# VHH binders against Formin-H (forH), part 30

Target 1, 361 residues: Formin-H (forH), of Dictyostelium discoideum (Social amoeba) (q54n00r34to394)
Amino acid sequence: VSLNEIIDLDREFELLLDKLAIEDPIKRKQMQSLPDISKRTLLEQNKADIYRTVKHKGPIESFADVKSVISSINTKHVPIDIIKTLRIHLNTADRDWIQSFLDNDGVQPILNILKRLERNKNRKRKEHSILQWECTRCIAALMKIKIGMEYIASFPQTTNLMVLCLDTPLIKAKTLVLELLAAIAVTDRGHGAVLTSMIYHKEVKKEITRYFNLVQSLKIEKNAEYLTTCMSFINCIISSPSDLPSRIEIRKAFLNLKILKYIENLRADYNEDKNLLTQLDVFEEELSTDEQLNSQQGTQIGIEDLFSQISSRVTGTPSQQELITLMTHFQRMSSSNLGLGVWTLYNALANQLEDELKIHP
Below, E stands for the ipSAE of ESMFold2; O stands for the ipSAE of OpenDDE; V2 stands for 0.75 times the mean of E and O plus 0.25 times the DockQ between their complexes.

## First folded at step 7 (VHH)

Design u04 (from t04, 15 letters changed; framework vhh_etentamig_d1; at its last look DockQ between E and O 0.01; V2 from the best seeds 0.00; counts 0 for: pae E 16.0 > 2, off the site)
Fold by ESMFold2, look of step 7:
Structure u04 (fold): chain B 361 residues (1-361), chain A 120 residues (1-120)
Amino acid sequence: as target 1 above (361 residues)
Amino acid sequence: EVQLLESGGGLVQPGGSLRLSCAASGFTFSSYWMSWVRQAPGKGPEWVSAISGSGDYTYYADSVKGRFTISRDNSKNTLYLQMNSLRAEDTAVYYCAKDLYQGWTRFDYRGQGTLVTVSS
């Protein structure tokens, strides 16, 4: 018998998943259950990709010195070839190298490039779009392993800079950004950050309302992969909260933008695209399910559920410290001998503030 | 309304076998990943297994790999877990769960559960 006949394909594939730092137990199990021909194809492709990467000698001469790599990207003018070389290395580097890159603040120079591109009046040039895309691919590479995902999800300005990349004309960059934002949105700290970043996008880009451009893109864009990813992102941010009131509130923004009409048109135009149709089904099924649950629950939310909802939206943003300060005031005043009067006063002031904001949005 | 009804639990000796079933209704069963989750007395929930909407992709926790088999029959809207070579540490309430995120794990929708007791 040949040596290849005694090689355990599943063991070889498991080692590949370890080498690629695929640590999510569900995604890891998805990969392990692929057909044998698919596993062999990925083994062959990845061995070739690693071999190609190792033999590549590009603008960065040594990746052993993490600080030197970071210095190469922490400059005022970063050539795109340096970012491409970094992207390739981030996809193949071992966990220790990635940890050192994170420990030395290697993500910040990547974010600084995105920030400079956003401020530049020529940001709509094709070259700027490609640089944005390569920077998001670097972020994607870091997010493939647990330590990178935890770092990126906790890093304060990542989602803000990523959502601004949604304006790019490069459809593959839009698609990747939405995929990464969805991955962040399912984390404990990331959901609120993504929602807050969509408000930031509205303010910076002067949208009529949050999600307006996102929903309009369902009509404008003709790429099935993008449309599927966009609907998946929308489903993800709606369904991630465990509490019904939060899901209803988020979904209401999309219903007010008439997303159901867009869904109807997409079903007609893409009636053979199983992946897109699945995401359209998910939206409508989750809507129906939550409508039934809402009919069975009262209109009053419990205090624990309400604080969980607020915390999930604020944690990891600059607003977190302001919320803590506000809660400290509530804690101090809760011991007041005024009793119910304290909370009545807080409610009166809050209502007045909200009325003022309606007049001056 | 989403409903998940687990059945097939019971008392079994070590080394024995059980087949759990989960009848699903109120959603398009074939479009969703499904999972089995268990909770032993005094422990937190533990993910056991998952299966894709088509049934083509199956996943197992290391503690059950090789002993348990997840399957589904989309024509009957039913999820199954075949449990072989049962051990005392498999004693738990087993829950069927709808995977809301199409490969992103979250267990908001689960049934009442079915008790599996492995003793003697």
Scores: ipSAE 0.000, ipTM 0.217, lowest interface PAE 16.0, mean pLDDT 77
Fold by OpenDDE, look of step 7:
Structure u04 (fold): chain B 361 residues (1-361), chain A 120 residues (1-120)
Amino acid sequence: as target 1 above (361 residues)
Amino acid sequence: EVQLLESGGGLVQPGGSLRLSCAASGFTFSSYWMSWVRQAPGKGPEWVSAISGSGDYTYYADSVKGRFTISRDNSKNTLYLQMNSLRAEDTAVYYCAKDLYQGWTRFDYRGQGTLVTVSS
């Protein structure tokens, strides 16, 4: 056997492992350690229509019919290995199989597992987390194709259960959930679903306000990848709406949670993390852009709303005290006998200041 | 080398019973899920049943559920399929298959098969 043949075999085998969605590093290593004859056999078996229904040109699909697969996972006690196998299959199944899976309510058993796990939080935490992770990965697999994404995005229960997984101790799982939710949020139908689910999260987790735990994660978590994903998710849900008022309202919630303070801290602590810094920049830039747009559109924003926006931006920052001082001054002036004159003077000064800022940005 | 050898196939009348066996060698039998798959003439392969390494979990295709029973003896490295209430549509070559992963959806090895013919 020529060296080239060996190299080709290894390469082909790796591709096969990829095709089979063997992602577990341990398993991959085990497979890679197989004798050449075993690798060849596996390659041949996968090349041969042995596992293909005569009609479909594509990756070797499971011989199991969709209904049987669904039945196998639609039980009270599902071994984790079955879910892993499902994940692998979902990653490699053709469109028709996935469609059939969806049409036969194949997602529901997965959701039921997640639901059960959520109810039984006090049990063996590690095993549960792994199962939750694998279920999430199944959902991820489905979302790789358009029909799956659309299905998941259109099913509120799915996103509701997904958001509940955010309290898992498994950082990879949390990261994945946020990634998936972000992906859903950028879809036309999915944005509303994600927002609704975040409300659901608030209720179930008894948050003080919407997004509270998420923003707190920015404060307490140390994993850069997770933090980046958190910020990415936040950016996605804020930026997805095409209308400025919607973006402003969503952002306001985060601002009220003092996200700017945490962003500042993250910049300081992770000054070498390009990915995180990028997300932080996106947040700040979009904030600035929308503020500018809002000012230009002469948005008939009520006085109260305008104050709320300013307050949200400044609260928790060093400028908070300055704002309070100014507002206190305005309060006094509101009762002044100077009337309109005092406000005119303020506006003149403000205009002058803005002009200076334009010259010296 | 992984080897799977099926046996027990034959001709049987509708309503009859057969027991298939699969002798496995060349791998740690108890560590892998095993499946039975079948292929009828002119049809594609069909998954029939799967069993976990420990034997604690068994799964069946809807077409055979309630009629077939999969089992294994890890001490003998043998997989079994008890087939009851056989029907004409059960006619096929039955293969023993080793699962690729700790599941039952894809296989890395398959035997040569044993023919089961259900006919009056």
Scores: ipSAE 0.067, ipTM 0.583, lowest interface PAE 2.1, mean pLDDT 84
ESMFold2 (binder alone), look of step 7: mean pLDDT 83; pTM 0.858

Design u05 (from t04 with R31S S54R L100T E102F Y106K; framework vhh_8emy_2; at its last look DockQ between E and O 0.01; V2 from the best seeds 0.00; counts 0 for: pae E 17.0 > 2, grease 28.1 > 24.2, SAP .686 > .668, off the site)
Fold by ESMFold2, look of step 7:
Structure u05 (fold): chain B 361 residues (1-361), chain A 120 residues (1-120)
Amino acid sequence: as target 1 above (361 residues)
Amino acid sequence: QVQLQESGGGLVQPGSSLRLSCAASGFTFSSYWMHWVRQAPGKGPEWVSAISGRGDYTYYATSVKGRFSISRDNPSKTLYLQMNSLRPEDSAVYYCAKDTYFGWTKFDYRGQGTQVTVSS
């Protein structure tokens, strides 16, 4: 436990003591000596009530007035209860109320909350993570209706602020963010925005390369729903472009991060999880299909690119040693004393083997 | 352990009123939003109403707004749903549910439910 975390708990507990009108210095000292778990329990039991003693801005009295709702979230510090109230209303409001909310720029204050939370020193604190979670749930509620989805997909920098929430320790928040980003990525205008936002994430979070933290999370996180959603998002951003060169380029970033090794490990660790296995299969099947299409289109593949594609399939499998042995043979036989004849023989033998496999698979 | 027990359901005529109760235990009742959810036979679950931990914010599905009133008594750890002007389409099993910060949309904790039947 850090000194700063202890100071934050003590500050919250002092506010609770003030609310409860415990003014006796001896009694306050006794209560401050309680174990941290007891202080947190008392805070949980009374957390709704401290709002009245700490902040001047009252809760929203009615959600019928869209402008009043928006003004309540346009403040410097927005209580979690107000955002929870908004989330519930967005999930149940009719189209006309949602249209009015969008028309009055109600999305921008939600994004401003996320921006302020990202800039604060306490961005990993539980209260800030819960506020991020509730803001993300508000965005999700808007995306459930067509006018909201269209607005969010076209709204500037929404994806930038959403990808920064992937740093949260809350696994359900991470999972929801990836679900929403995938939904945005399948749209014509949203796909590029999501890809650009992952570059933004790299720059702000100081990743080694784009997608590094995302791929690392496949090893770090142990939640099957998250892992399935993460792979689904990866598949979505790779497969959304209709043109083969774009798919190959996007996929190359993940292959360079050795995602096939992560996939192999996930198959072993989650061998009975049908949803996750389906997403792993999608990645590998689409890779294989696009490799076949690329070969059939007659594009010239350089030696380095061809080896990279082969290596990505065999690295971490028993076939890796056999490939190394074969390449060692090529290295030994590439000397000038045997020349073209050796390569012609290897090609002839390889062609015969491939013909035999087509006939007798 | 979270425990929720609904009561107060029954068979009533259209236009009647009925008050549901939900006894809660195993958590700090006043700290959490509470919900009513209903499920008609052969239908999926439908959200009905919500109330804030202090009771100062209330929310209703469009289909029940103006007819239903949610309330809570935090000292007795009891949630209520006052249902007025009942219609045949309100017939369902009614559940109370505890909201959580991490799982509100899945309604993670519900009781056994109480049957409400509106029929002549």
Scores: ipSAE 0.000, ipTM 0.178, lowest interface PAE 17.0, mean pLDDT 77
Fold by OpenDDE, look of step 7:
Structure u05 (fold): chain B 361 residues (1-361), chain A 120 residues (1-120)
Amino acid sequence: as target 1 above (361 residues)
Amino acid sequence: QVQLQESGGGLVQPGSSLRLSCAASGFTFSSYWMHWVRQAPGKGPEWVSAISGRGDYTYYATSVKGRFSISRDNPSKTLYLQMNSLRPEDSAVYYCAKDTYFGWTKFDYRGQGTQVTVSS
């Protein structure tokens, strides 16, 4: 990416922040420090119908037929070159083509590839990593346009599969995945999806606690770009909620993992890395701000507000249906004389779950 | 500069309907959740309803559920609240509020409000 392109992106992004009336200096700083892919994603989401086609000068014969393309990748053994070609095409295709691709379930074969790769982790790590990388880049390409972003963010398994890619040994791939997840996390429905997926990651990867591997990366990884992206992602998922209790809760998980200690170490080791330092500053400043706010508000959240918060987090995620089911049950119980006993049982179960989560946060 | 201007309030009888509007400017309207909140005299502010940026998701306070309907027109940057079967307890100043972070519940801007009075 040419310096000019970076400058242009930053400028455009600043204009976007203005347009969005983001005036909080801390928030602006955080947003300005987002990975480029996240910035581009946000720009595209807020642009009226203008898909900027990356004019690739390469001889790639235009996949004129969406169905043929989908068929070509909907196989058990997909050559990496086909996925590369798809990536290129997705970056250059017009909106109509992409819409058609989405409408014909073109994303599913990509996800299937990722699923297969996760199941076969013991074989040919390098080739698999490259294929995983290319698939992730295809997803990234789709996320550059509004309809693609919306689709990816709303697809129930997309973010779950994406988080599983975080275990790839390819640093570039991990970085990209985090960038994409960060971009998703700042959308209306994406934050809850990402949180849910992080829980999923814990379960599948058998982490001791939620976010454990991510925070450990801050300790063990030496790549500055990756570290910066990690912190950026963390900042995004903490800061995205507008309600203070949600931010506090999310942050608490990271604090329990001793992230502050790692931040201290990173400051010492990377004292000349402006991007990383910016992310570290954002974390600390937001922590301080929220602590101050928390001390001032002392106010109990009303039931309606609490529900709104939960709804905002869960809506558009795989957990939505579960919440609906639960709430429907609550509704029935609220009108029944049997409700008190049921509430007690639910509370008991909830407490058990809470205790389990405390042990395995 | 972010501007929110509510309109459509007034004095109505119980059981009547009223439609509130909120004209928004100074930000990308479709990118934000929008809310209606109300405040009655001597009471704290009460959340009433929320709608997602694209309008795909709507939520209501229990007190207004089934009676009120929130909607938005993104091209005109207008938020609406259709209030049906109004009750005296619905009397309040109604505010349009902008969400802060692309779909969360904190408000960074609100309008001056419009008075709704339900009385026989």
Scores: ipSAE 0.000, ipTM 0.218, lowest interface PAE 14.4, mean pLDDT 81
ESMFold2 (binder alone), look of step 7: mean pLDDT 85; pTM 0.868

Design u06 (from t04 with R31S L100S Y101W E102L T105S Y106R; framework vhh_8emy_2; at its last look DockQ between E and O 0.01; V2 from the best seeds 0.00; counts 0 for: pae E 17.6 > 2, grease 26.8 > 24.2, off the site)
Fold by OpenDDE, look of step 7:
Structure u06 (fold): chain B 361 residues (1-361), chain A 120 residues (1-120)
Amino acid sequence: as target 1 above (361 residues)
Amino acid sequence: QVQLQESGGGLVQPGSSLRLSCAASGFTFSSYWMHWVRQAPGKGPEWVSAISGSGDYTYYATSVKGRFSISRDNPSKTLYLQMNSLRPEDSAVYYCAKDSWLGWSRFDYRGQGTQVTVSS
């Protein structure tokens, strides 16, 4: 295996951004904040015939033919070693082999394993989790090339099963699943698939609302890498749509789950973790940007909607008390004989504050 | 950011042993296969060995099979290469490389390398 095959992801991704003529610094920063898997996905989608150039002389386990490989994994009891070997092979296989694998429904046995694992929750949790993780890695291997990515993204069962794996106790597996889902979400067709699968997850896991368990993980989990991945995934699914209303709606779901409270806590607890902080910054910056854009588009937001938005952002945060205090003042003053004069004064003050914020962001 | 740092290289005599280490950071070490690759002067890079995330599976190039042993310590995020019965042809810069489970490359990151020179 040639060392030339070793890629500096950041460098390559920068080159891609250049190639795509993404010159807006804000957009570039947003793109740079994507999970690594998402970056790779984008790189792969924009590279023609990447696998033709370097025959990897790596440990080629002699899976000689696609049919034999598929047969080996299409059993009720598949040893974990076989799945591991499959993963290795999938990582080294050329495009034609992968195509043949896909054409012969090679993905289905992997999915069947995942399905069985989901149904048999009572077995030794550790072995189960490892097998699930290895299956997920096989999927990841397939996603290395465009045809594999497209296949996985276009098959709803795949993403549905993937999201169910998010409940695994194995932190590395959860992390990987989120990364892969993020990668899928950045594709044109994949975003909808991931959102749909998150709805599926809600139904199957009987969540109170979509994304509930994901957001709760920000509260309960302590693994910095996982937390970073969670935030990256969240940022990815929010930022992927090009239209502002879609982003707002997706974000609203997270805001309703009081994600801002958790973000504040994470900032406090992980103040030295640059990766996590970056993701937190991205979330807040994108929120701010979209709010600004929304305000500029003159969308007459109803009073109730506006209140709901503010409430969702502030509830559970240190700002909650401040808002309550302010609202209490509004209530008292609005009931006064000053009438419209009171509101005029408040507006004048608000404008002054806004001007100050523009000067001192 | 993914970081890999090799150490343990040096000048040794034929037949001697050497142990290389690679310190990894910036990723979930146990989730990835790790590799050793080497490059001799004037030659292309050569794959040497691989080990699974759990350490359960190891693979070796034919040229080093029986002489080299790859291992890892996941808690310390360290990869090792025990090199026995060293030969002059083993002289190269040795690199630790992270496996790519997604992407167009088998390896997505490598270290700066450590020089191994086998000479009488």
Scores: ipSAE 0.015, ipTM 0.262, lowest interface PAE 7.8, mean pLDDT 82
Fold by ESMFold2, look of step 7:
Structure u06 (fold): chain B 361 residues (1-361), chain A 120 residues (1-120)
Amino acid sequence: as target 1 above (361 residues)
Amino acid sequence: QVQLQESGGGLVQPGSSLRLSCAASGFTFSSYWMHWVRQAPGKGPEWVSAISGSGDYTYYATSVKGRFSISRDNPSKTLYLQMNSLRPEDSAVYYCAKDSWLGWSRFDYRGQGTQVTVSS
């Protein structure tokens, strides 16, 4: 590398720091310590934006003007190069620009592109997937900034349209969508939205049951990064609720899909993949831990606590009198000479009733 | 055998900074999201911050946004919380918690805590 190139890089980078208004001397020193390749990357990203901003011919006048950018992507057909340029700008824009983009509903045109792609299934698969990929990367860029993450997590349409992208053949796009959904699921507003979006996916894609395609992908897909991310997402949505009943209910959906057999096969096929094996271990350990906690709660829950829970559910409903009648039968039979046999018979009848309800729901 | 050990607390004046550390062992640290939670005397636990396994995603409670910064060093299995512009209402015992997908509120997944006291 020539002396002139070194001097030019440092001068150009100082100018960039000035333009970004980075005045904290500690932060300036840290950024000046970046590797030359990192400095060149930041300069090229900002130079490309400046170049397009200065260009006075074409449909886009400036990426510095939020309204102009939104108008350019809020059309029936958006060139993929415009979305790529937006992605780059979102990764480098300051907080004020991002706030203005969000305030002017800039996310909605990105979602509209995803919606149109879903409705127009006759498009060639490669171009379809690349556009989905770039739109997803725009959302990811917004999610790395606090205000963007909060906006995305508060907007259920985003999760609904993102889950429809899980059917893309582009494995990196599919993997990124799962990463983003997991990040949304850990937020106060986002967990329920992600669960609801999987119902939306089931209805739109005509799955037999929620999560069917997701679990099936553990057998179909061979990319270890995807498999790891998919298991991590499953672990995230199961374990995010703080209450045991919610975790048991969510996990039951995956157990009914026979995920433990898929896990067994993955352990055999990827026995040296540490990252994937770790996620398989997490699933099984959290299952075991929750089974232990469920047994502890059951052991510590007395007859009075059980009755209180049942009573609170039926009091004030028509079922209240039926429960009273049933408990009166239990009272009468509890003094029977049959002893344990009374409760054995009641349990057998309850099991038979549960079997009948499976036949005639 | 999850073990978490918090340190770095102390008595400071309002406006001061502190950096909390959490040493982790007994699990694959990089595979789990980590949290900071705090509990003031006579109050219930309050979630403060979270960080993804990779460190790429960070989240904060509204009461600490802009003042606190969560980070992690996966090779050393250490979680950090940089606390700036401390206020008297930040006084609490601070706990790190492993997000084992079971939630941060369960006893098995947090340490003994470190006391932070912000007092004039």
Scores: ipSAE 0.000, ipTM 0.223, lowest interface PAE 17.6, mean pLDDT 78
ESMFold2 (binder alone), look of step 7: mean pLDDT 85; pTM 0.869

